VH-VL binders against NAD kinase (nadK). Designs and how they scored, part 36

Target 1, 268 residues: NAD kinase (nadK), of Syntrophomonas wolfei subsp. wolfei (q0aze0)
Amino acid sequence: MKIILVNNRFKENTEKKAQEIAGQLSALNVEVIIDNGLDEPYAGTVDFIMVLGGDGTMLRAARRYGQRAIPVLGVNMGTVGFLSNIEINELAEYLPLILREEYSLEARMMLEVAVFQQQSLLTRVFCLNELLLRSNSPRMLSFALEISGQKLEPYRGDGLIVSTTTGSTAYSLSAGGPIADPQLDAFIVTPVASHIINKRPLVVSPEREISLHLLEEREAIIGIDGQIKMDFGAENRVLIKRAPHPLLMVNLKAKPFFTSIDRSLQRQ
Short names: E, the ipSAE of ESMFold2; O, the ipSAE of OpenDDE; V2, 0.75 times the mean of E and O plus 0.25 times the DockQ between their complexes.

## First folded at step 20 (VH-VL; framework fv_bermekimab)

Design R3 (from R1 with heavy chain T58I; at its last read DockQ between E and O 0.79; V2 from the best seeds 0.67)
Fold by OpenDDE, fold request of step 22:
Structure R3 (fold): chain C 268 residues (1-268), chain A 123 residues (1-123), chain B 107 residues (1-107)
Amino acid sequence: as target 1 above (268 residues)
Amino acid sequence: QVQLVESGGGVVQPGRSLRLSCTASGFTFKSYAMHWVRQAPGKGLEWVAIISYDGSNIYYAESVKGRFTISRDNSKNILFLQMDSLRLEDTAVYYCARTPKYTWGSGRYFDYWGQGTLVTFSS
Amino acid sequence: DIQMTQSPSSVSASVGDRVTITCRASKDINRWLAWYQQKPGKAPKLLIYAASSLESGVPSRFSGSGSGSDFTLTISSLQPEDFATYYCQQANSWPYTFGGGTKVEHK
């Protein structure tokens, strides 16, 4: 068995635990590949991905490996989040199940985000939570939103979020988007400080495509999962689709989503 | 075999800029995080900066923050160090170094070094 | 920053001697320590990583030990080509830091 261990290099406690886990796996004749985000994603064949950390680490892992049909387990290490399945202190208990591949999988829709300059592809990424288009100045953006060829009225505001249902509890939530069941596949289009008061978010079929471009010569930023940033201008276009493959999240134990979200929101 | 070749060093005046290059060959450059490490004449080693495989993660030593910029061109297998506002204390041989990948050594240890390029200042 | 105190600064030895160099970190750095060899006019060469792992191609007479804050590099039987300066390096936290070096000289 070969496992990619994804950790946060910059969290000392996380790395220490990761080292211990890696040692245990090695002792069980499991080959361990370490992914701390500094190297290119491992291209070789692997059987399992173990993410040690919080939601941010999971998002990174999803972007790096989500296009591959590999089981991904989130192991929480003392943080509050929605993307981990078990706690680090539970790992020893579930390790035999992992090695025997005795677990359930939950498919989570991902976004395929393609950014263009005219007709040239600049970048293509798969992400688990959201794409954000926002102004890079105190001035509002004016941009065109098109959904499956349907051109909406020009949008004016600070920005726009296109999120998966998984991402509904992330930035979209902070922007006033709805909480969505992660077992549902859909786009959530959430406005960020629209010039239209109380502009409603849109829930869009995963079969549709979403395109964005600026209507004015302004500087904007594209954000992916709150981690990747790139400049976005009038010559750029972004196309958002459902990723061709979902992220396969490992479910070793039941984690009720709605109970968790309710508890989390009560703490805020 | 793995090879790193630094260039761009020379004699400069304080306050000026200099751009160092490191040309990599013999390995998949685009896959590896890279470092700059410098050594003042007759002194020890000082870590300068790191850049991840895609340039998305960069860190600097405090002594060079705001003045030096590490970058890379993966299409050409070149690592760069743009040095602005140079100071006398920047006098050193500058080495580019590779770190292992996919192991605990990733980003930690320098398994291959260039021959170095010397940066000095005119009196 | 983590300070690495290396000792001794220099050591005189003869071929065949056992040479021991120590490195102390100002903080617990777990096992994230490397040892390098540097000869005059040359770039450093990695000898040991992760405190005790021997780099490929390095002679077995080199060994590393230690964890936490105290580490040791040992040359079991010094060879003529081993006269050089040795550095320890911590890779536990940013910024990475090196010891002051130990020059191994002819007695």
Scores: ipSAE 0.804, ipTM 0.908, lowest interface PAE 0.5, mean pLDDT 94
Fold by ESMFold2, fold request of step 22:
Structure R3 (fold): chain C 268 residues (1-268), chain A 123 residues (1-123), chain B 107 residues (1-107)
Amino acid sequence: as target 1 above (268 residues)
Amino acid sequence: QVQLVESGGGVVQPGRSLRLSCTASGFTFKSYAMHWVRQAPGKGLEWVAIISYDGSNIYYAESVKGRFTISRDNSKNILFLQMDSLRLEDTAVYYCARTPKYTWGSGRYFDYWGQGTLVTFSS
Amino acid sequence: DIQMTQSPSSVSASVGDRVTITCRASKDINRWLAWYQQKPGKAPKLLIYAASSLESGVPSRFSGSGSGSDFTLTISSLQPEDFATYYCQQANSWPYTFGGGTKVEHK
């Protein structure tokens, strides 16, 4: 059995525990691949991904491996969020279940984001939480939103968030979007500081295609999961679809979503 | 085998700019984090900068932050160091260096080095 | 920044001698320490990583020990090709820092 161990090298308390777990796995003849974000995503066949860290480390793992249909376990290393399942001090107890594949999987929708210049594809990325279109200057943006070819009235404001239901508790929430049950598949489209009073968040079928482009020359950016930034201008458009594969999150320990909302949000 | 070849060193005037290149061969360059490390003549080693495999994560030594820019072209297997606002204290042999991947040594230990390129100043 | 204090600055030794070089970190760096050998006009060569792990192709007469803040490189029986300068490097935190070097010279 081969696993990828995803960690954050610069959190001091994560590496000692990660080494202990890797040693236990190696003693059980499990091959361990280390992913600290510095190297190209591991391309070989693996059976399982273990994420040692908070939601940010999980977001990186999702972008790197989420389209490969590999089980991903979030292990909390101190900062409790929405994407971890078990605590690091519990991991040794759960290792036998992991090795025997005695766990359930929860599918989490991901976005496929394609950025174009005119008709040319510049880049394609995947994300777990959200795409942000935002002004990169004090000036508002004027931009067009199309949903499956249907043009909405122009937007005017600081920007727009297109999130998954998993991302509904991230930036989308701060911008006034709803908290969504992460077991639903949907886009949540949330304006950021809209100058147009009646622009409300939209909940959109995951089968739709969402397109964005600027209506005038302005300095803008596209943000991905709050971790990747790309310049975006009047020559660009972005197309957003449901990604071909969901992130497969491992469930070893029940984590009630609705009764824990306030606790989880306070820690973010 | 693994080869790292630096170029672009030379004699410059203080306050000027210089761009170093490191051409990589014998390994899959785009898979690895890369570093610059320098050594003043007759002195010890000083780490300068790291760039992740895709350029998305970059860190600098404080002595060069704001003046030097590390970058890479994965299609040509070239690592760059753009050095602006050069100071006399930047006099050194500059090495490009690799760290291993997929192990605990990723980003930590320089398993391959180039032979270096010298940067000095005219009077 | 983590300061790496390396001693001695030089060693005069003969072939066959046991040579010991020490390196002290200003804070706990776990086992994230490497040793390098550098000959004049050449790039450094990795000898030991993770304090005690021998790099591939490095002779077994080289060994490393220590953890936390105190580390040692030992050459059990010096060979003619071992006359060089040796550096330690911490890899715990950026910026990575090196010791000042130890020049091992023929008597």
Scores: ipSAE 0.672, ipTM 0.855, lowest interface PAE 1.4, mean pLDDT 90
ESMFold2, look of step 20: ipSAE 0.550; ipTM 0.801
ESMFold2 (binder alone), look of step 20: mean pLDDT 90; pTM 0.924
OpenDDE, look of step 20: ipSAE 0.471; ipTM 0.817
ESMFold2, look of step 21: ipSAE 0.567; ipTM 0.809
ESMFold2 (binder alone), look of step 21: mean pLDDT 91; pTM 0.930
OpenDDE, look of step 21: ipSAE 0.489; ipTM 0.820
ESMFold2, fold request of step 22: ipSAE 0.646, 0.434; ipTM 0.844, 0.744
ESMFold2 (binder alone), fold request of step 22: mean pLDDT 92, 91, 91; pTM 0.941, 0.937, 0.935
OpenDDE, fold request of step 22: ipSAE 0.617, 0.605; ipTM 0.862, 0.858
ESMFold2, last read: ipSAE 0.590, 0.591, 0.614; ipTM 0.821, 0.824, 0.839
ESMFold2 (binder alone), last read: mean pLDDT 91, 91, 91; pTM 0.940, 0.935, 0.935
OpenDDE, last read: ipSAE 0.642, 0.637, 0.629; ipTM 0.867, 0.867, 0.864

Design R4 (from P4 with heavy chain W104F, light chain F94W; at its last look DockQ between E and O 0.82; V2 from the best seeds 0.00; counts 0 for: pae E 2.01 > 2)
Fold by OpenDDE, look of step 21:
Structure R4 (fold): chain C 268 residues (1-268), chain A 123 residues (1-123), chain B 107 residues (1-107)
Amino acid sequence: as target 1 above (268 residues)
Amino acid sequence: QVQLVESGGGVVQPGRSLRLSCTASGFTFRSYAMHWVRQAPGKGLEWVAIISYDGSNTYYAESVKGRFTISRDNSKNILFLQMDSLRLEDTAVYYCARTPKYTFGSGRYFDYWGQGTLVTFSS
Amino acid sequence: DIQMTQSPSSVSASVGDRVTITCRASKDINRWLAWYQQKPGKAPKLLIYAASSLESGVPSRFSGSGSGSDFTLTISSLQPEDFATYYCQQANSWPYTFGGGTKVEHK
């Protein structure tokens, strides 16, 4: 068995734990690759990905490896989040199941985000939570939203979020988007501080395609999962589709989504 | 074989800017995190900065934070150090260094170094 | 920042001698310590990583030991090419820091 441990080198606590776990796994004749975010994604074949840390680390892991259809386990290290399945102190208990590949998988839809300059592709990224278009100035944006060729009335506001159902509990939620069942595949299109007060979030079929572009020359940015940032201008467009592969999240421990959300919301 | 070659050093006036370069060969440059480490004449070693494989993540020593910028061009296999607002205490030989990947040494230990480039100041 | 105290600052030795250099960290750095050799006018060369792991191509007369805050580099039998300055480096916490160096000189 070959496992990738994903952590953040700039978080010493996760790095330390990663090294400890690597040692333990090695002692069990498991080959271990450590991905601490400094190097390019490991290109070799692996059987399992273990993410040590919080939601941010999981999001990075999803972007780096999600397209490869490898089981991904989130191991929480004391952070608040929605993407971890077990706690670090539970890892020892579940390790035998992992090694025997006795676990369930939950498929989570990802976004395929393509950013263009005119007709040229600048970048293509898969992400688990959301794409954000937002103003890079105190001024509002004017932008066009198109869904499967249907042009909506121009949006005016600070920005727009296109989120997966997984991402519904992330920035979309803070922007007033609905909480979505992670077992449902859908786009959630949530306005950010819309000039039109009654502009409601849209729940869109994953079979549809979403396109965004600016209607005015304004300074804007594209954000992906709150971690990737790039400049976005009038000559750019973004195309959002369902990723061809879902993230395969390992489900070792039952974690009721709705009760967890209720508890999390009470803590905020 | 792995080679790192620094350039761009020289004599500079305080307050001025200088850009150092490190050209990499003999390995897949775009795959590795890279560092700058400096050494004042007759003194010890001081870590300066790190940059991830794709340049998306950087970290700096406090002594250079806000003044120095580490960057890279993976298409040309070049590592850069833009040094602004230079001070006399920045006098040093500047080394670029590689770290191993996918191991406990990833971003930790410097397995290959360049020959260094000297930055000094005019009186 | 983690301070690395290296001792001695210099040592005079003869070929064949056993040489020991110590490095103390101001806090626990686990096993994240490396040793480098530097000759005049040259870049440092990695000798030991992770406190005790020998870098590929490094002679077996070099060894590292220690954990936590106290570490040791040992040259079991000093060779003519070993006269140089040696540095320890911690890689536990940002920023990375080096010891002050130990110059091994000919007696």
Scores: ipSAE 0.497, ipTM 0.824, lowest interface PAE 1.1, mean pLDDT 93
Fold by ESMFold2, look of step 20:
Structure R4 (fold): chain C 268 residues (1-268), chain A 123 residues (1-123), chain B 107 residues (1-107)
Amino acid sequence: as target 1 above (268 residues)
Amino acid sequence: QVQLVESGGGVVQPGRSLRLSCTASGFTFRSYAMHWVRQAPGKGLEWVAIISYDGSNTYYAESVKGRFTISRDNSKNILFLQMDSLRLEDTAVYYCARTPKYTFGSGRYFDYWGQGTLVTFSS
Amino acid sequence: DIQMTQSPSSVSASVGDRVTITCRASKDINRWLAWYQQKPGKAPKLLIYAASSLESGVPSRFSGSGSGSDFTLTISSLQPEDFATYYCQQANSWPYTFGGGTKVEHK
C-alpha cells in the first residue's frame, strides 16, 4: 500500500507528527510519499491520501489530487475546520481501520475552471471551494454571466463568486451567499458588492456551464480557493463546470455539519 | 547529471542592485524547490532563500528580507536572485542548491549545489 | 534562530586517524541535521542527512549520530581526500542555520 502524507512545510508542529505517522506506516510496510507543498504533485499510483492540517492544506490536496478518485482523510491539527474528520490524537486508534479500508466515503463536488485568452485555453484548474472574479483596482467591474448559454443582465460591482456547496461556508458566505448542505451538488453564484439591486445569489444545477467575461477593459483577478491568483482582463473568459470527479472524503468519525457550523467558522 | 551553474556575480557599489542566475540541467527543474545559500570569504555558510517548484511559496532569511527576491523561470530552467539595496555584508559566494522531493528531505538537505558566483564591492 | 555550535574549530590529524566532530543546537532539532564537506574553492557536498543517513556515494567511513541537540560526525579512518572543512546544518526550522565549521587538516 502506498499513501501520500500531505502537510504544510511552514508549520513545524505538523511536520513532527507527520514523521511519527510515517514511521508507524513504514513499520507496517506502507510506502509513504511526502507532499509538503514544495514539490510538484506526486504523479504515481497511490491508495490513500492523509492530510495533516487545516482547511487550507485540504484545499491544496483537493486541487492536486481530487480528480484522481483517491480517498482523502482530513486530520485536524488543533484548529477545527469544515474539512477534517478526526483529530491527530485519535489517528493511532483509527489507523487499523484505514489499513483495512473500513470507512465510508463522502463525495464533494469540485469545480473545473478553464481560463481562455480569446479562443485559446490558457489554463485549466480544479478547486474545492470557489472561483472568485474580483476587481484588481479601485474601479468596479462590469461583467457578463452566462449560464448554459443564457445571458443574464450585466453585473456591476466588485466581482462574483462561483462556489461549490462545500465552499458555501467560505468567501461566498462573507459575500452574502447561503450556507449549503455539502451533500448537495450545486453551484452557488454570489455577487460581491453588487451595484445592481436585483442581483441576488443564485443556486444553479451542477449540470450547467457557467461563463464569465468583462464588458469593459479593467484589471481583474481570478482567485481559486483563495490560494491561486490569475490575471483576468477583457481578452479573457472563464468557463466553469462540475469537475469530472468529486473529492472522495474519508469518514471514520461522524462529524455533524449543522451543529458544528458556528464552531467551525470561528476557527477559520 | 544534475548541474547547477550560477552567473551574474561581480563587483558592485553599495546600494546598487544585481541579479544572479542559476541554470539547471540534468533533472526536471520545475518539479523541485530551489534555494540560495551564500558564504562570505573565509566565513561559514548562510542560507538565503527558498522557492517552491512553481514559485508560489517563498521564504527568506531575515538578513535579506525586503531586499532580495527569489524567482524562477521553469520554461528556461533558470533560478534567479534579485538583490536590491546591496550592503557590504552581502559580499559572498552565492550558491544555488536543490533539495530532494517526496521525502522528509524535501526543502531540508541540499543534495546538489552549483559552483557559486562571487558578489563583491569596490568603494 | 537556532544557533549551531560546532567543535572543535580545527583538527590536526594524520591519515588513518579517527576523527570526531560535534555539533550542538540551541534548541531540540529532532534528527533534522545534515553534515557537509567543503574543499577549498568548491561547493559543499552533502555527506549525512537526517543525522545518521549516509548520502548516496559517500564512503562508509563517514557516520553520523545524535538526536535532539547533540550530534556527531565520525570519520573512522581518515583518508587523504578527507582533509576539508565540515559543516553541520539544522533543517528543523526556518531559517536554516549552519555550524561555524571544522577544518580537518594535516599534522
Scores: ipSAE 0.608, ipTM 0.826, lowest interface PAE 1.8, mean pLDDT 90
ESMFold2 (binder alone), look of step 20: mean pLDDT 91; pTM 0.929
OpenDDE, look of step 20: ipSAE 0.400; ipTM 0.785
ESMFold2, look of step 21: ipSAE 0.566; ipTM 0.801
ESMFold2 (binder alone), look of step 21: mean pLDDT 91; pTM 0.930

Design R5 (from Q3 with heavy chain R30K T58I, light chain F94W; at its last look DockQ between E and O 0.63; V2 from the best seeds 0.00; counts 0 for: pae E 3.8 > 2)
Fold by ESMFold2, look of step 20:
Structure R5 (fold): chain C 268 residues (1-268), chain A 124 residues (1-124), chain B 107 residues (1-107)
Amino acid sequence: as target 1 above (268 residues)
Amino acid sequence: QVQLVESGGGVVQPGRSLRLSCTASGFTFKSYAMHWVRQAPGKGLEWVAIISYDGSNIYYAESVKGRFTISRDNSKNILFLQMDSLRLEDTAVYYCARTPKYTWSGSGRYFDYWGQGTLVTFSS
Amino acid sequence: DIQMTQSPSSVSASVGDRVTITCRASKDINRWLAWYQQKPGKAPKLLIYAASSLESGVPSRFSGSGSGSDFTLTISSLQPEDFATYYCQQANSWPYTFGGGTKVEHK
């Protein structure tokens, strides 16, 4: 069995714990690949991904590995979030179940984001939480939103968020979007500081295609999961779809989403 | 045939800025984390900063945090160190250095290749 | 930060001598210790990693030992090209830190 251990080299001393766990797994004849964020993602075939850390580390793992149909387990290292399933002090208890593959999987929708310059594809990325379009200057943006070819009235403001239901508790929430049940597949489209009073958040079918472009030349950026940014100008457009494959999150322990909302939001 | 060549060192006035470059060849630069390490004249080595293969993870020594900025251009195979608010104690030879790809058995922990270094000194 | 103490600060030796250099960490660093050689006007070169593993192309007269907090670099039979300064570096904990160096000089 081959496992990727994902951690953040520089936060919460997860490096030391990852080395300890790798040694324990190696002693059980499990081949271990470390992904601490410094090197390219491992390209070979693996059976399981274990994420040591908080939601930010899980977001990176999802972007790197989420389209590969590999089970991904979130292991919390101290900060309570929305994407971990077990605590680090529980790992020894659950390890036999992991090795015997005695767990269920929960599918979490991801976004496929394609950025174009005129007609040319510049890049295609996947994200778990959200795409953010925002101004990169003190000036507001004027931009167009199209949903499956249907043009909405132009937007004017600081930007727009296109989120998954998993991302509903991230930036979308701060911008006034709803908390969504992560078991639903949907886009949540949330304006950021809109000067147009009739622009409310939209909940959109995952079968729709969302397109954004600027209506005036302004300096803007596209943000992905709050961790990647790309320059965005009047020559660009972005196309957003449901990604071909959901993130397959391992469920070893029941996580009551609705009863834990306040505690998780306070600690993020 | 890994080569790392630093440039941009020189004599500068305190409080000013300087930009160091490190040109890489003989390996797939964009696949490796890169570091800056410095050595004051006649003194030992001090680690300065690290940048991940894609630039997404960056960390600084406390002595330079907030004043220095590490960056990379993977299309040109160049590592940069932007040094602002320079102080006399920043006088050193600055090396760029590579770590091999990280493994749990320890390979990504050690600097397997170093540049020749570039000297930063002060005019006063 | 982990402090790395090297001793001696210098050693005078002749070609053919056995030279030993020690490095002490302020806390347990497992085996995550490297040794570097630096000649005047040159960049450091990696000799030994993970306390005892010889880097490719390094002569077998170099060896490393130790675990925990105490480490030793040994040159079994000093050669003319071995007159240099030697540094240890811990790689157990962030940030990585270096010892103060040991200069090996011609007697």
Scores: ipSAE 0.356, ipTM 0.726, lowest interface PAE 3.8, mean pLDDT 89
Fold by OpenDDE, look of step 20:
Structure R5 (fold): chain C 268 residues (1-268), chain A 124 residues (1-124), chain B 107 residues (1-107)
Amino acid sequence: as target 1 above (268 residues)
Amino acid sequence: QVQLVESGGGVVQPGRSLRLSCTASGFTFKSYAMHWVRQAPGKGLEWVAIISYDGSNIYYAESVKGRFTISRDNSKNILFLQMDSLRLEDTAVYYCARTPKYTWSGSGRYFDYWGQGTLVTFSS
Amino acid sequence: DIQMTQSPSSVSASVGDRVTITCRASKDINRWLAWYQQKPGKAPKLLIYAASSLESGVPSRFSGSGSGSDFTLTISSLQPEDFATYYCQQANSWPYTFGGGTKVEHK
């Protein structure tokens, strides 16, 4: 068995724990790769991904490895979030199950985000939570939203979020988006401070494609999962689709989403 | 073979800006985290900044935070250090350095390759 | 920040001598310590990483030991090319920090 431990090098506690766990796993004849976010994603074949930390680390792991259809376990290290399954102090208890592959998987839809400069692809990213288009100035944006070839009325506002159902409890929620069942596949399109009062979020079929572009020359940015940032201008286009592969989240411990959502949200 | 070549150093006035470059060759630059380390004349080594392979993770020494900006262009295999609001205490040879990836000791810990450095000094 | 105290600051030695340099961290840094060699006008060169692992291409006369807070670099038999300044570096916590250096010079 080969396992990637994903942590954050800049978080000392996660780094230390990663080393400890690596040692433990090695003692059990498990090959371990530590991915602390500094290097490119590990290109070799692996059987399991263990994410040490909070939601941010999970999001990064999802972007890095989600397309590879590898089981991903979130191990919380004292943070509050929605994406961890077990606590770090529970790892020892569940380790035998992991090694025996006695766990269930929950498929979470990811976004495929493609950013273009005119007709040229600048970047393609798979992400678990959301894409954000927002103004990089105090001025509102004017941008076009197209869904499966259907052109909506131009949006005016600070920005727009296209989120997965997983991401519904992230930035989309703060922007007034609905809370979605993570077991549901859908796009959530949430306006950010729309010029139109009470502009309603859209719940869109995962079978559709979403495109965005600016209608005027303004300084804007694209944000992905709140971690990746890139400049976005009038010559850019973004195309959003359902990723061809979902993130396979390991479920070792039952975590009822709806019964825990209030508690989780209060802690954030 | 791995090679790192710094450039952009020179004589500057306090408060001015300077941009250092480090050109990498002999390895897959875009895959590696990179660092800047400086050394004042006749003094020891001081770590300055790190940038992850894709620039998504950055950390600075407190002494340069808010003034220096580390960045990279992976398409050109170049590491940058934008130095603003330069101070006399910034006088040093500036080295770019690579850290190994996916070693048993973890990533980004040790500097296995260094450039020859570029000197930044101040005019009186 | 973790302070690295290196000793001695300088040592006079002859070819063939055993040279020992110590580095003490103000905090437990586990085994995350590296040793570098720097010659005048040159960039540092990695000698030892993870406290005791010899970097590829480095002569076996160099060795590192220690864990926690106390570390040692040993040159078993000093060679003419070994006269240089040596630095320890901790890689346990941000920011990374170096020792003050030890100059190995001719007796």
Scores: ipSAE 0.525, ipTM 0.831, lowest interface PAE 1.0, mean pLDDT 93
ESMFold2 (binder alone), look of step 20: mean pLDDT 91; pTM 0.928

